# VHH binders against Oxidoreductase NAD-binding domain-containing protein 1 (Oxnad1): the designs that were tried, part 23

Target 1, 295 residues: Oxidoreductase NAD-binding domain-containing protein 1 (Oxnad1), of Mus musculus (Mouse) (q8ve38)
Amino acid sequence: AVCTQAASWGLKASTLRHLTLASIIKSRRKTDHLERTASVLRREVMAAAKVCEITHESPSVKSLRLLVADKDFSFKAGQWVDFFIPGVSVVGGFSICSSPQRLERDRIIELAVKYADHPPAVWVHNKCTLDSEVALRVGGEFFFDPQPTDAPRNLILIAGGVGINPLLSILRHSADLHRDHADKGRSYEIGTVKLFYSAKNTSELLFKKDILDLVHEFPEKISCSFHVTKQTAQISAELKPYVTDGRITEKEIRDHISAETLFYVCGPPPMTDFFSKHLESCHVPKEHICFEKWW
Below, E stands for the ipSAE of ESMFold2; O stands for the ipSAE of OpenDDE; V2 stands for 0.75 times the mean of E and O plus 0.25 times the DockQ between their complexes.

## First folded at step 7 (VHH; framework vhh_8h63_2)

Design e8 (from c10c with S56Y; at its last look DockQ between E and O 0.34; V2 from the best seeds 0.00; counts 0 for: pae E 5.2 > 2)
Fold by ESMFold2, look of step 7:
Structure e8 (fold): chain B 295 residues (1-295), chain A 124 residues (1-124)
Amino acid sequence: as target 1 above (295 residues)
Amino acid sequence: ELQLVESGGGLVQAGGSLTVSCAASGFTFDDYDMGWSRQAPGKERELVAGISYGGYTYYADTVKGRFTISRDNAKNTLYLQMNSLKPEDTAMYYCAARPGEFDYLITGSEYDYWGQGTQVTVSG
């Protein structure tokens, strides 16, 4: 009886949220995000969040900063959230583009949402205001979460489109790890990180200043290469050293293959499939290749 | 007013060759991924060849080595050269287009716009 009561005690809050989730799923059979990720590991807990800043990252992408006061809310760099909007029955799925340390210090996470004709994106672009309230639940198995005793790893990040979002989270986390190691010496010692980010032209590359700021802070550890496939406008002098005409090539990626290199690939399925197949054909172990498909 | 108009279909003897073309208008052709799909009576539509806005090509295994996709951006025209034709190549061939976002094409690429099609019939 005591063991039975203790189990009920320990599961009470979790079982209530589990039953709430089952009710939501039952009422929305064909939700794109929930259906596609139904088998993906999720935390059992939803956390309330409030919009504290809204910015336009591009004509089609709006960034949100969300205050998440719940100290039990945490995530690993690269993960996404289920995004529950009051009055909107479709549950959104958005990768977190901020670092876990930003959440620890400021209780802020950042999302970047490209406009699309689906209810959560429409709400973010057309209805969302400061102090709007939503609920979040962390999920995903695409992440970089090294422990202090893990072997040093180099990272190659390959992004397309809004696939930059989880990779920016990993890049920012990498910078945090470099700062922590310099300050304390016993934290995880991350190796080098190089971001390959492809788009049609420079105006479609998101977060260029944020990325370059990190490169300039850690020029011997963090680097980037922007690849544009149909650039017509002149490229600014500040950006030009980092831009290559043409797609990211197989040769360029294979030059980074080593036993200590991990590959994170995120973007549309054609791009992620292309690079994951290439890396496997070069005998990179599957456990060193992480990919996620978003549109 | 996006338009895709296929032409060049017809009856061809097995082992023969045929070129179909697609005249495109109402959009910036250079910015689009293009493709050819086919559909035989009672069968599902199948993407047989694609060419990205940057020129990268894809071919289904059933046509690889026999079909060649190409584009002429100056003429806003897409081509499919079909050689060594077989009776199982008999189908309605559709020109397909979508806005180009990434210069990578693989099996199962989705397209947004389709033409009326041109019939290719391979005898014998």
Scores: ipSAE 0.126, ipTM 0.541, lowest interface PAE 5.2, mean pLDDT 84
Fold by OpenDDE, look of step 7:
Structure e8 (fold): chain B 295 residues (1-295), chain A 124 residues (1-124)
Amino acid sequence: as target 1 above (295 residues)
Amino acid sequence: ELQLVESGGGLVQAGGSLTVSCAASGFTFDDYDMGWSRQAPGKERELVAGISYGGYTYYADTVKGRFTISRDNAKNTLYLQMNSLKPEDTAMYYCAARPGEFDYLITGSEYDYWGQGTQVTVSG
């Protein structure tokens, strides 16, 4: 009697661990520049531009110099461009960080583009080369364009991250105005300009050298304060006098409030909102507060 | 892969307290701004509280004085202590994250990453 012990192969129910792919819903940053700025005034001129220089300003930011041959192409300091790339369906929006006078003189504009999961930004970082051709259209109502007959104004520029771009244009334009006033005597007389610029660390502060060069050229007229919020590396001796460990404070901004002072704020939306509200709470006239949210 | 996993939701009586938590993984937690948003049925998602990577906090007016956001970087965990809960606080609560670039108050809902949420129900 051979007792065939039927080995009951217990089918171990493979618990299909439903790997609930917690689909991290990436908040679709409304990345469509055209949609975001649909109500913003644009210039009619669309100009071809050619990339003539590419520089790494930071680990995450590339600077482009573009030759714009079209003489009808012009902009005001602080404005941005619609950035049309052949073969890319999505239009980029990038602030101009060069001065209007540089365009007039050299037919060059400069853009600083932060890496992002956005087709135009990806193109700039991964595909753009020297001699690449694009089309540009100027837009935006965030600008500084004083006329010779305008009253002198002091400027407080508050920048965060890539928000420095339009403010750098304004800063450079201010320097050009100082030069023109010194040379021609009939140009707009600009007051003092102070830049407050915040980034995560000194490596993420864009155009530090260019900013310091302007401070050194106009020590009584232009000043800067760099703020770093998460600095781990040693700060260079050259940069140290201009760097504060910490955020830009409300007090620092409040100390510069006057009837003749204009405030330009550009940075991440929380920063822009914070300082705009702060200035309003200090009873700064709304017409003296210009702000643009960095996208 | 970046992960945000909310926990601690449940049913609570009006006037009660509840703490929700968010376990973060797949990124350097201490370099990120964190936040809590909530979405009630038929309503838009709203930011409830934010905390910068440097520890600065923001609260919506609707929860100010009742809710406390905090973070434990050693545990990669975000918390929201909710006191004096009201029926109006009933919502799906979502943990949110963004790379921290500036140590300023987070007043907007512009976060890059979101969890699946934890349901908080406050009975009247």
Scores: ipSAE 0.268, ipTM 0.668, lowest interface PAE 1.7, mean pLDDT 89
ESMFold2 (binder alone), look of step 7: mean pLDDT 83; pTM 0.839

## First folded at step 8 (VHH; framework vhh_8h63_2)

Design f1 (from e6 with Y104W; at its last look DockQ between E and O 0.37; V2 from the best seeds 0.00; counts 0 for: pae E 4.3 > 2)
Fold by OpenDDE, look of step 8:
Structure f1 (fold): chain B 295 residues (1-295), chain A 124 residues (1-124)
Amino acid sequence: as target 1 above (295 residues)
Amino acid sequence: ELQLVESGGGLVQAGGSLTVSCAASGFTFDDYDMGWSRQAPGKERELVAGISYGGSTYYADTVKGRFTISRDNAKNTLYLQMNSLKPEDTAMYYCAARPGEFDWLIEGSQYDYWGQGTQVTVSG
């Protein structure tokens, strides 16, 4: 009696690990800079540039100085560049924060790039080194480029965060115009310039020293007001006279409205819209309101 | 790890009210801008309401006057009070977060972190 032991092959229930496809809700691809600015005027010149200095301006912002040898490369204060990185398929868009005169004099442009989950920004923060080579193309319609024959204008600059970049270019250009007028007498006579600059805290105020240096150089012509919305640390004695707790207010801007005053607003879209609408409601001509939404 | 956990969704009749909540953890809540987005079937996700770290609020036109966003920083909790609900408010509601920068609210597409959502269904 051969007891054939039927080996019950226990079918191991393969636990189908339900790979919960965490639907990576693909955050809507932030439209590529090129796509967003496809209708924006660009200069034809594409120039090679070499990184010659890197500075950490804040925990989240790195500044680059780039040597641009091409003499045909030029920009107007407030413009940005298409930023082409070898080996990176995505083109960056970065505002120039240096003055046009610095480019003429030193062949240097300066960019301040905030960290973002964007390949060009990631490259700047994590891969960019001295002597890195990139290509640049100037674009943008947000600029201040007065001609010698233009009427004197006062400027109100309203910056939020990294929106300071193009406005710093304008501020620096304004300082250069003051210098040129003092030296040559034939340059554009610029009026007063006041910068309102908002950040979370004083550590996030980019280029605050450079801004103060310009205020000190031109105390009757250039002024600034720093606005911090979440300051926890003690403010330095040097900054304290220029720092206000809270947002830039409508009243502060309204107090500077005149027929000769141009307004430049650059920051997050809600901020830009807020001040633009406010200025319009105050019957400031639209042609005196320049704005750029920073994304 | 940053976590956003929505709750309070459910079935409600048209004209009714509902409050959804989002419990936040793994980050400094009071440093973040928060928001509620919703996504209806076959529609794109839209920002419904936002609140900055400073307490500034934004509402989509579709919900303005009906919805109220609020935050309790002590509890690390975001709220959306929804009143006068309509069938068109039926959606998955997502809690969203981003590091606050300027105390200005940013549109929903600019948030960096999202919860799993809570379903709100409004019956006609």
Scores: ipSAE 0.565, ipTM 0.806, lowest interface PAE 1.1, mean pLDDT 90
Fold by ESMFold2, look of step 8:
Structure f1 (fold): chain B 295 residues (1-295), chain A 124 residues (1-124)
Amino acid sequence: as target 1 above (295 residues)
Amino acid sequence: ELQLVESGGGLVQAGGSLTVSCAASGFTFDDYDMGWSRQAPGKERELVAGISYGGSTYYADTVKGRFTISRDNAKNTLYLQMNSLKPEDTAMYYCAARPGEFDWLIEGSQYDYWGQGTQVTVSG
């Protein structure tokens, strides 16, 4: 109990994320002994996960697919996990880039981790292998979780750098909601979704194929705009229709302001501060603006 | 080998102006974020001004409105124009560089490479 408590306290400080109540915490009943008490405590704090796939999203970003067998583990699109690595005292904090439905159906979540001189990132890049085991705990208040009876909303997603990760989760969730509504007719009816994603050049845009696949699946509902600030190489014919030179402009964002539009912004603090101030100056209600900053 | 060489420092009277410059070599200058930091004796190093690879600028509150950072990518040179100088501006001024990843700067940004510095002394 002491060991578990010490690990939990260290975890809060290292992630810079507030703990949230888990959506579902599974308890097990065991014999009245230390093993039972230890198992229950760890169960309510974290879930075990196993690395089942590792890919390179770029020279500096690795993607992990994690199998989370615990059926009580759940998250909302946009949330992050505390990432507990055996033998590493610093706890990682990584946004989930897969959808909640992927977890419901396949027990898979996906993380994308940029290399940094930070022990969890170093472990992911230098030590992690297939079948590596870690523990996870969900947190974060940056998410999109509409209920079936909620009013339809359009979404504007604004991403910079690795801020794409939680927004990709929301984008994938939005696509799942469109599929569910088309198939069942009783799920939440989401409106249109547009992703604005800024990077230095097209090589630094993560998940281009994944994003465009969603756009092509729902061309009347999902769209994207890639903004590049210093592109020197030729842009492929496939990408060119979606690429704009320069930063995301106030005018482009302003054209989407309406009573039914929600804004999700995630990226470096200067970008998120910029758009927060702009939207407020345009009198967008604060309840329609969600921001997440990565340091 | 990446090299940053500052010049233009010296003694100047309060209220005066001075331009320091930084000649850069050994890397693709226009792909880097650049900055000026300063350190007075007994104090911590402070980022004074920064300029991203795309031209976005940052200024510390203590110099805002008085200092102007600029870059000449054709000459691989970074500049800091300092106007209305105060004795509190006395410090070693260091040129700083890092690979540019995103065209938005923030206060407290970390840099990877530093020059040897040029002394700026402002007297009464």
Scores: ipSAE 0.192, ipTM 0.594, lowest interface PAE 4.3, mean pLDDT 82
ESMFold2 (binder alone), look of step 8: mean pLDDT 83; pTM 0.843

Design f2 (from e6 with S56Y; at its last look DockQ between E and O 0.21; V2 from the best seeds 0.00; counts 0 for: pae E 3.6 > 2, placed apart)
Fold by ESMFold2, look of step 8:
Structure f2 (fold): chain B 295 residues (1-295), chain A 124 residues (1-124)
Amino acid sequence: as target 1 above (295 residues)
Amino acid sequence: ELQLVESGGGLVQAGGSLTVSCAASGFTFDDYDMGWSRQAPGKERELVAGISYGGYTYYADTVKGRFTISRDNAKNTLYLQMNSLKPEDTAMYYCAARPGEFDYLIEGSQYDYWGQGTQVTVSG
């Protein structure tokens, strides 16, 4: 079990077991994206994509915007892509950080890639240029895709490091749902969303302006708390009200436990294991806890 | 070059106490999660206690209430105070380290570096 959604996911997630997946990954001791995710559902269709924008999100993270002209290409907020690079035999796996609606309207998806001595990451950082072409295939079972008639849910998003990427996709999707509900009235009525986002220092917090823009657009529905564990530089006055020194605590998360709350946790295994175990010990149903790890 | 050197092991009577220590060098000690693992003959290595770079601690159920992990960042030294020792605590005790990324430790945490170990023998 990796996650349970508000019944709109299409899989019977209640039969998945969180602990079994972690054991399988550990016993294989594999780091190849395709080998690690071999049993995860994928679309069978690959779509061509072109790099249309490259930006630096931090000293170690580069963001790509990809134009995906194929109208049949779609994804659910939180999913990743297989990333096929001509001339690179290793297939990348990167979470999509943009919303499904952004793809629907602009044919754009956004990836944020941390530098690593791993061929796809090296290519993104050292070789990729505007108009570079790649192929994509959507996969992953970590997502939030509610239907209009589903019961309202509150979301708690817990991110560490580049684990923000799929959660930013979910956060942006949540904002899209709030806008749609205000405009159309028959779209899904999402509840509140709170993002807890931890990094070593503020320079490693990605997408700060994007996140705060969403908080300011929906101040009664969307909130965030940035947690920095080893901050040494001064924090700007604009950011300081949102920053807490120290790790995200179990007490802070416990205060949000309710039957209507879903938890999405993405970050390094120590963090995701810690919060998954804590939520289970507080009797949160496993189908209300969804997590994603990296090595 | 990262080095972890354990000391303080020895023979102790059941019910007794012993402190083992680990001198660390070759890295920024304050930025690392530290831990103690043990291995008895014929058994798998077991993480018995951990302490994050922020000072948060973990203990295996078999040692809770009897063992105390601590660190002295000024001296680059990790400690394990072992009280109420049992013959089952007999093992080689290894100092472990990994770069601290987030302040979370749980059972099964993976460490990157180990020392040579110090033997603790408990007789009854």
Scores: ipSAE 0.236, ipTM 0.624, lowest interface PAE 3.6, mean pLDDT 84
Fold by OpenDDE, look of step 8:
Structure f2 (fold): chain B 295 residues (1-295), chain A 124 residues (1-124)
Amino acid sequence: as target 1 above (295 residues)
Amino acid sequence: ELQLVESGGGLVQAGGSLTVSCAASGFTFDDYDMGWSRQAPGKERELVAGISYGGYTYYADTVKGRFTISRDNAKNTLYLQMNSLKPEDTAMYYCAARPGEFDYLIEGSQYDYWGQGTQVTVSG
């Protein structure tokens, strides 16, 4: 009687650890720059450009200086470029932060690119080197381009984060207009320019030195107010007179309302909408309110 | 790893109230802008409410005066108090996060991180 001990192979229920892949659904729909701006006017000129300088402006922002040899390439202060990168299928959209005169003089444009999970931005931050070649096409309807026959205007520039880029172009252009008026007697007389610029902290204030240099060069014409919303570090003595803790307030903007004042607002859509609506509620003409929403 | 875990969803009668919560982990919560978006069946996801790292709040017009977004940084928790609920409020509610930049909110589509959502159903 051979007792065949049936070895009951206990099937160890492999607890399928449902790795709940908390798939952080990264919102994929970063609308393509070209799609977002499909209705926006562009210049016909496509120009080759070569990277000639790279600077870290902040922990998250790199600036590029690009040599643009094509003489037909031009822009107005506040405009952006379609940024074509060889081997990258996605076209970037980046605001120009240099002045039109800098391009005329030096054939240089400057872009400041924030890091983002966007192929062009990733390329700028991780792959772009000196002498990298790209192609550029100018676009955008957000600009300041006064003609000699235009009435003098004061400018209020309201920037949030990387929204400083087009406004810096305008600020630099305004400074160039002051210089030209002083040196050449060119006919456009620009009024005062005041920049309100908000960032998290002083380290995230892009081009703060360049802005202060313009304020110091034109103390009666150009002024700035930096607004920091989460400053933990000590503010340098040089910056302290220009820095305010907190957001840009409606009152601060309202105090500069006049019939001759143009407002340029660039930042996140809620910020842009907030100031635009505020200005409208103060009976500022819509034609005196220019805004660009950054995405 | 950044995690957002929504809770508190359920069935509620029209006119009722419900609070949904989002537990955040894996990042410095007080440095992030937070938001609630919702997606109803067959509709696009919409931002319902947002709160910046500094406490600036935004509400969609559809929920203004009825919903309140708040955050408890000590608990790494985001809240949405929903009052006077309507059948139209029926949706999957998603917690959203992005690194804060300068204490202004962005549109809902611009958030970088999303939870799995919690279902809110309002019966007529």
Scores: ipSAE 0.623, ipTM 0.824, lowest interface PAE 1.0, mean pLDDT 90
ESMFold2 (binder alone), look of step 8: mean pLDDT 84; pTM 0.845

Design f3 (from e6 with S56Y Y104W; at its last look DockQ between E and O 0.30; V2 from the best seeds 0.00; counts 0 for: pae E 4.4 > 2)
Fold by OpenDDE, look of step 8:
Structure f3 (fold): chain B 295 residues (1-295), chain A 124 residues (1-124)
Amino acid sequence: as target 1 above (295 residues)
Amino acid sequence: ELQLVESGGGLVQAGGSLTVSCAASGFTFDDYDMGWSRQAPGKERELVAGISYGGYTYYADTVKGRFTISRDNAKNTLYLQMNSLKPEDTAMYYCAARPGEFDWLIEGSQYDYWGQGTQVTVSG
């Protein structure tokens, strides 16, 4: 009687260590521009545009020059465009950083697009080429559009990061107004314009050359102050006179408060809120405070 | 890959103190804004404290004067010292991160990256 000892091979249950992939829940930034701006006024004109130039403005920002042939397409300095890309379902929203006169003269608008995990931004950075075609629609209530009959105003522009885009449009428009007043005797006389522009470092200061060129062209009328919050590299001798290490201060802004001064603020929401509240606390009329929050 | 790993949670008596930590990896920690959010059962996630890449700090009114956020860039670690704890502080505490573009803090809901959280329970 051969007792066949059935060796019960105990199947060691391999504890599948569920590697709980710590799913880093990326907060879905509600990146839908159309949803965010659904209540914002838009122009009716939808225009085709063709990319005619691409430039790297910073490690994270590309600028596009777009040819807009449609003569009915126009914008006011500070406005943005709905950016329709063929084959991309998501519509982008990008501020125009060129002047209205540039469009009139050359049929060109300029956009500066920061890289983001957003299909339009990804397209601009990774897929956009010369001669790419898009459609544009102008929108936004953040703008500077003085009429000849308007009272002269001084402008204080407070920019943060890519928030410079609409403010650069305003700055460029202001320069154009100065030129037109000098050359054509246009009736609107713009006051002084001062740009306060904050970025992480000098490499992230967009269009700094163009800004300085305007300061040099109009030294008595246009000025700028660059602020860097995390500068590690040496600042060039050319840029150094215009750069302050640190944030834009309340005092710096307060020193420019007058009855004739308009304030335009565009940057990160906390920055925009900070300066808006500060200006209000200084009894600046609300109608003299324009702000746009960048998301 | 960007990782945020919270630790230090536990049970503490009301009036007690606790420090939670977040170990960060897979990114340049000193270039990021960091924050602590919490979520209590049945409540929305709220930003408790934030610290910018430049060291600017923010505190919710509910924790102001009791909590201290700090960062050690050399250790890639974020801290939240919690003093005078209350039962109302009972929540899952999440470490949050976003690329710092400006030395300004944003609301907790706008952070890009979140840890798995560490549970803090304050007994009355």
Scores: ipSAE 0.204, ipTM 0.625, lowest interface PAE 2.1, mean pLDDT 88
Fold by ESMFold2, look of step 8:
Structure f3 (fold): chain B 295 residues (1-295), chain A 124 residues (1-124)
Amino acid sequence: as target 1 above (295 residues)
Amino acid sequence: ELQLVESGGGLVQAGGSLTVSCAASGFTFDDYDMGWSRQAPGKERELVAGISYGGYTYYADTVKGRFTISRDNAKNTLYLQMNSLKPEDTAMYYCAARPGEFDWLIEGSQYDYWGQGTQVTVSG
């Protein structure tokens, strides 16, 4: 869609102040996003945002594109936002799926929200409309933010379920870095990136076209492997070369271990625990293993 | 509503073998992770064995090599074959289930649904 055509929209300071006060007063539950992440670093600035596009990614997942006009709003690939909704006392926490460059260029971020019986997710699925206004605050320490002088690194991304969301942001950022290097030669020179993405079947793999477009753009630098554990329907010819029956194997992960490789793991706790312990048993330094449990 | 019915418990001599079963209904069995937990008198419930919807298995260290978990998706039935039984294995054994989202099981996996249990008593 054409979210940039709404770029002249300005959010009022009174709207932002209203959103932040109401949310702060009412968010005190131990199980909510703020309590769970209380020790996690946050940017100090809240920014107003407007919903400019809504897409159904699957029967249970809805994507939002948010226009964030405030030029001081920024994030690192892999981070999430505090999501403040007028009239909803619980503050949401959603990983950003889009790249930092997309925000720089178009003032847009993308969120993908799985339905849950939890007030922010219910609002996104049942109440949210185009032009709905919310406030955002960036947080999280699960990210990939290389500096131009940093040594080149290879990335292994391991995703399950909605854990794809922050890893898609990292994958898109990696592609942006490859484009910048190819065009200009002055940006960070990233190594190879491989995404391992596991689901029950191909219909539960989100963003398949977006991922494959990146693989096709940089076939010698970006690759992916979709792993399905209970596929019953036929797999399309387009997907078939990228799909493997069964679990992501320990051998596949071990083949990528090197001093130059960083591992980013995001998904259900049993999956993240399994791969973190496996990599440690293979003597991968803990500083080269980044993981986050999904929310 | 989901239902889990255990059977096959009983009294057995130490060193013997026993199989317990769990009949499942009210859900698509093939899509669920399944497990066996046990609780001895005065003890906390512990996960003994688990099997994912894709067939990946987990065993507690105290039973590894002696117990075998299996599932028959055609019969909607979960099994636990217990060999070389010890008096310490005496407990109420519970069938457990959760929706399968991923194909990994580890110690401490949590389950949402439980059966009423079947008693296993091992005598010396």
Scores: ipSAE 0.217, ipTM 0.603, lowest interface PAE 4.4, mean pLDDT 85
ESMFold2 (binder alone), look of step 8: mean pLDDT 84; pTM 0.852

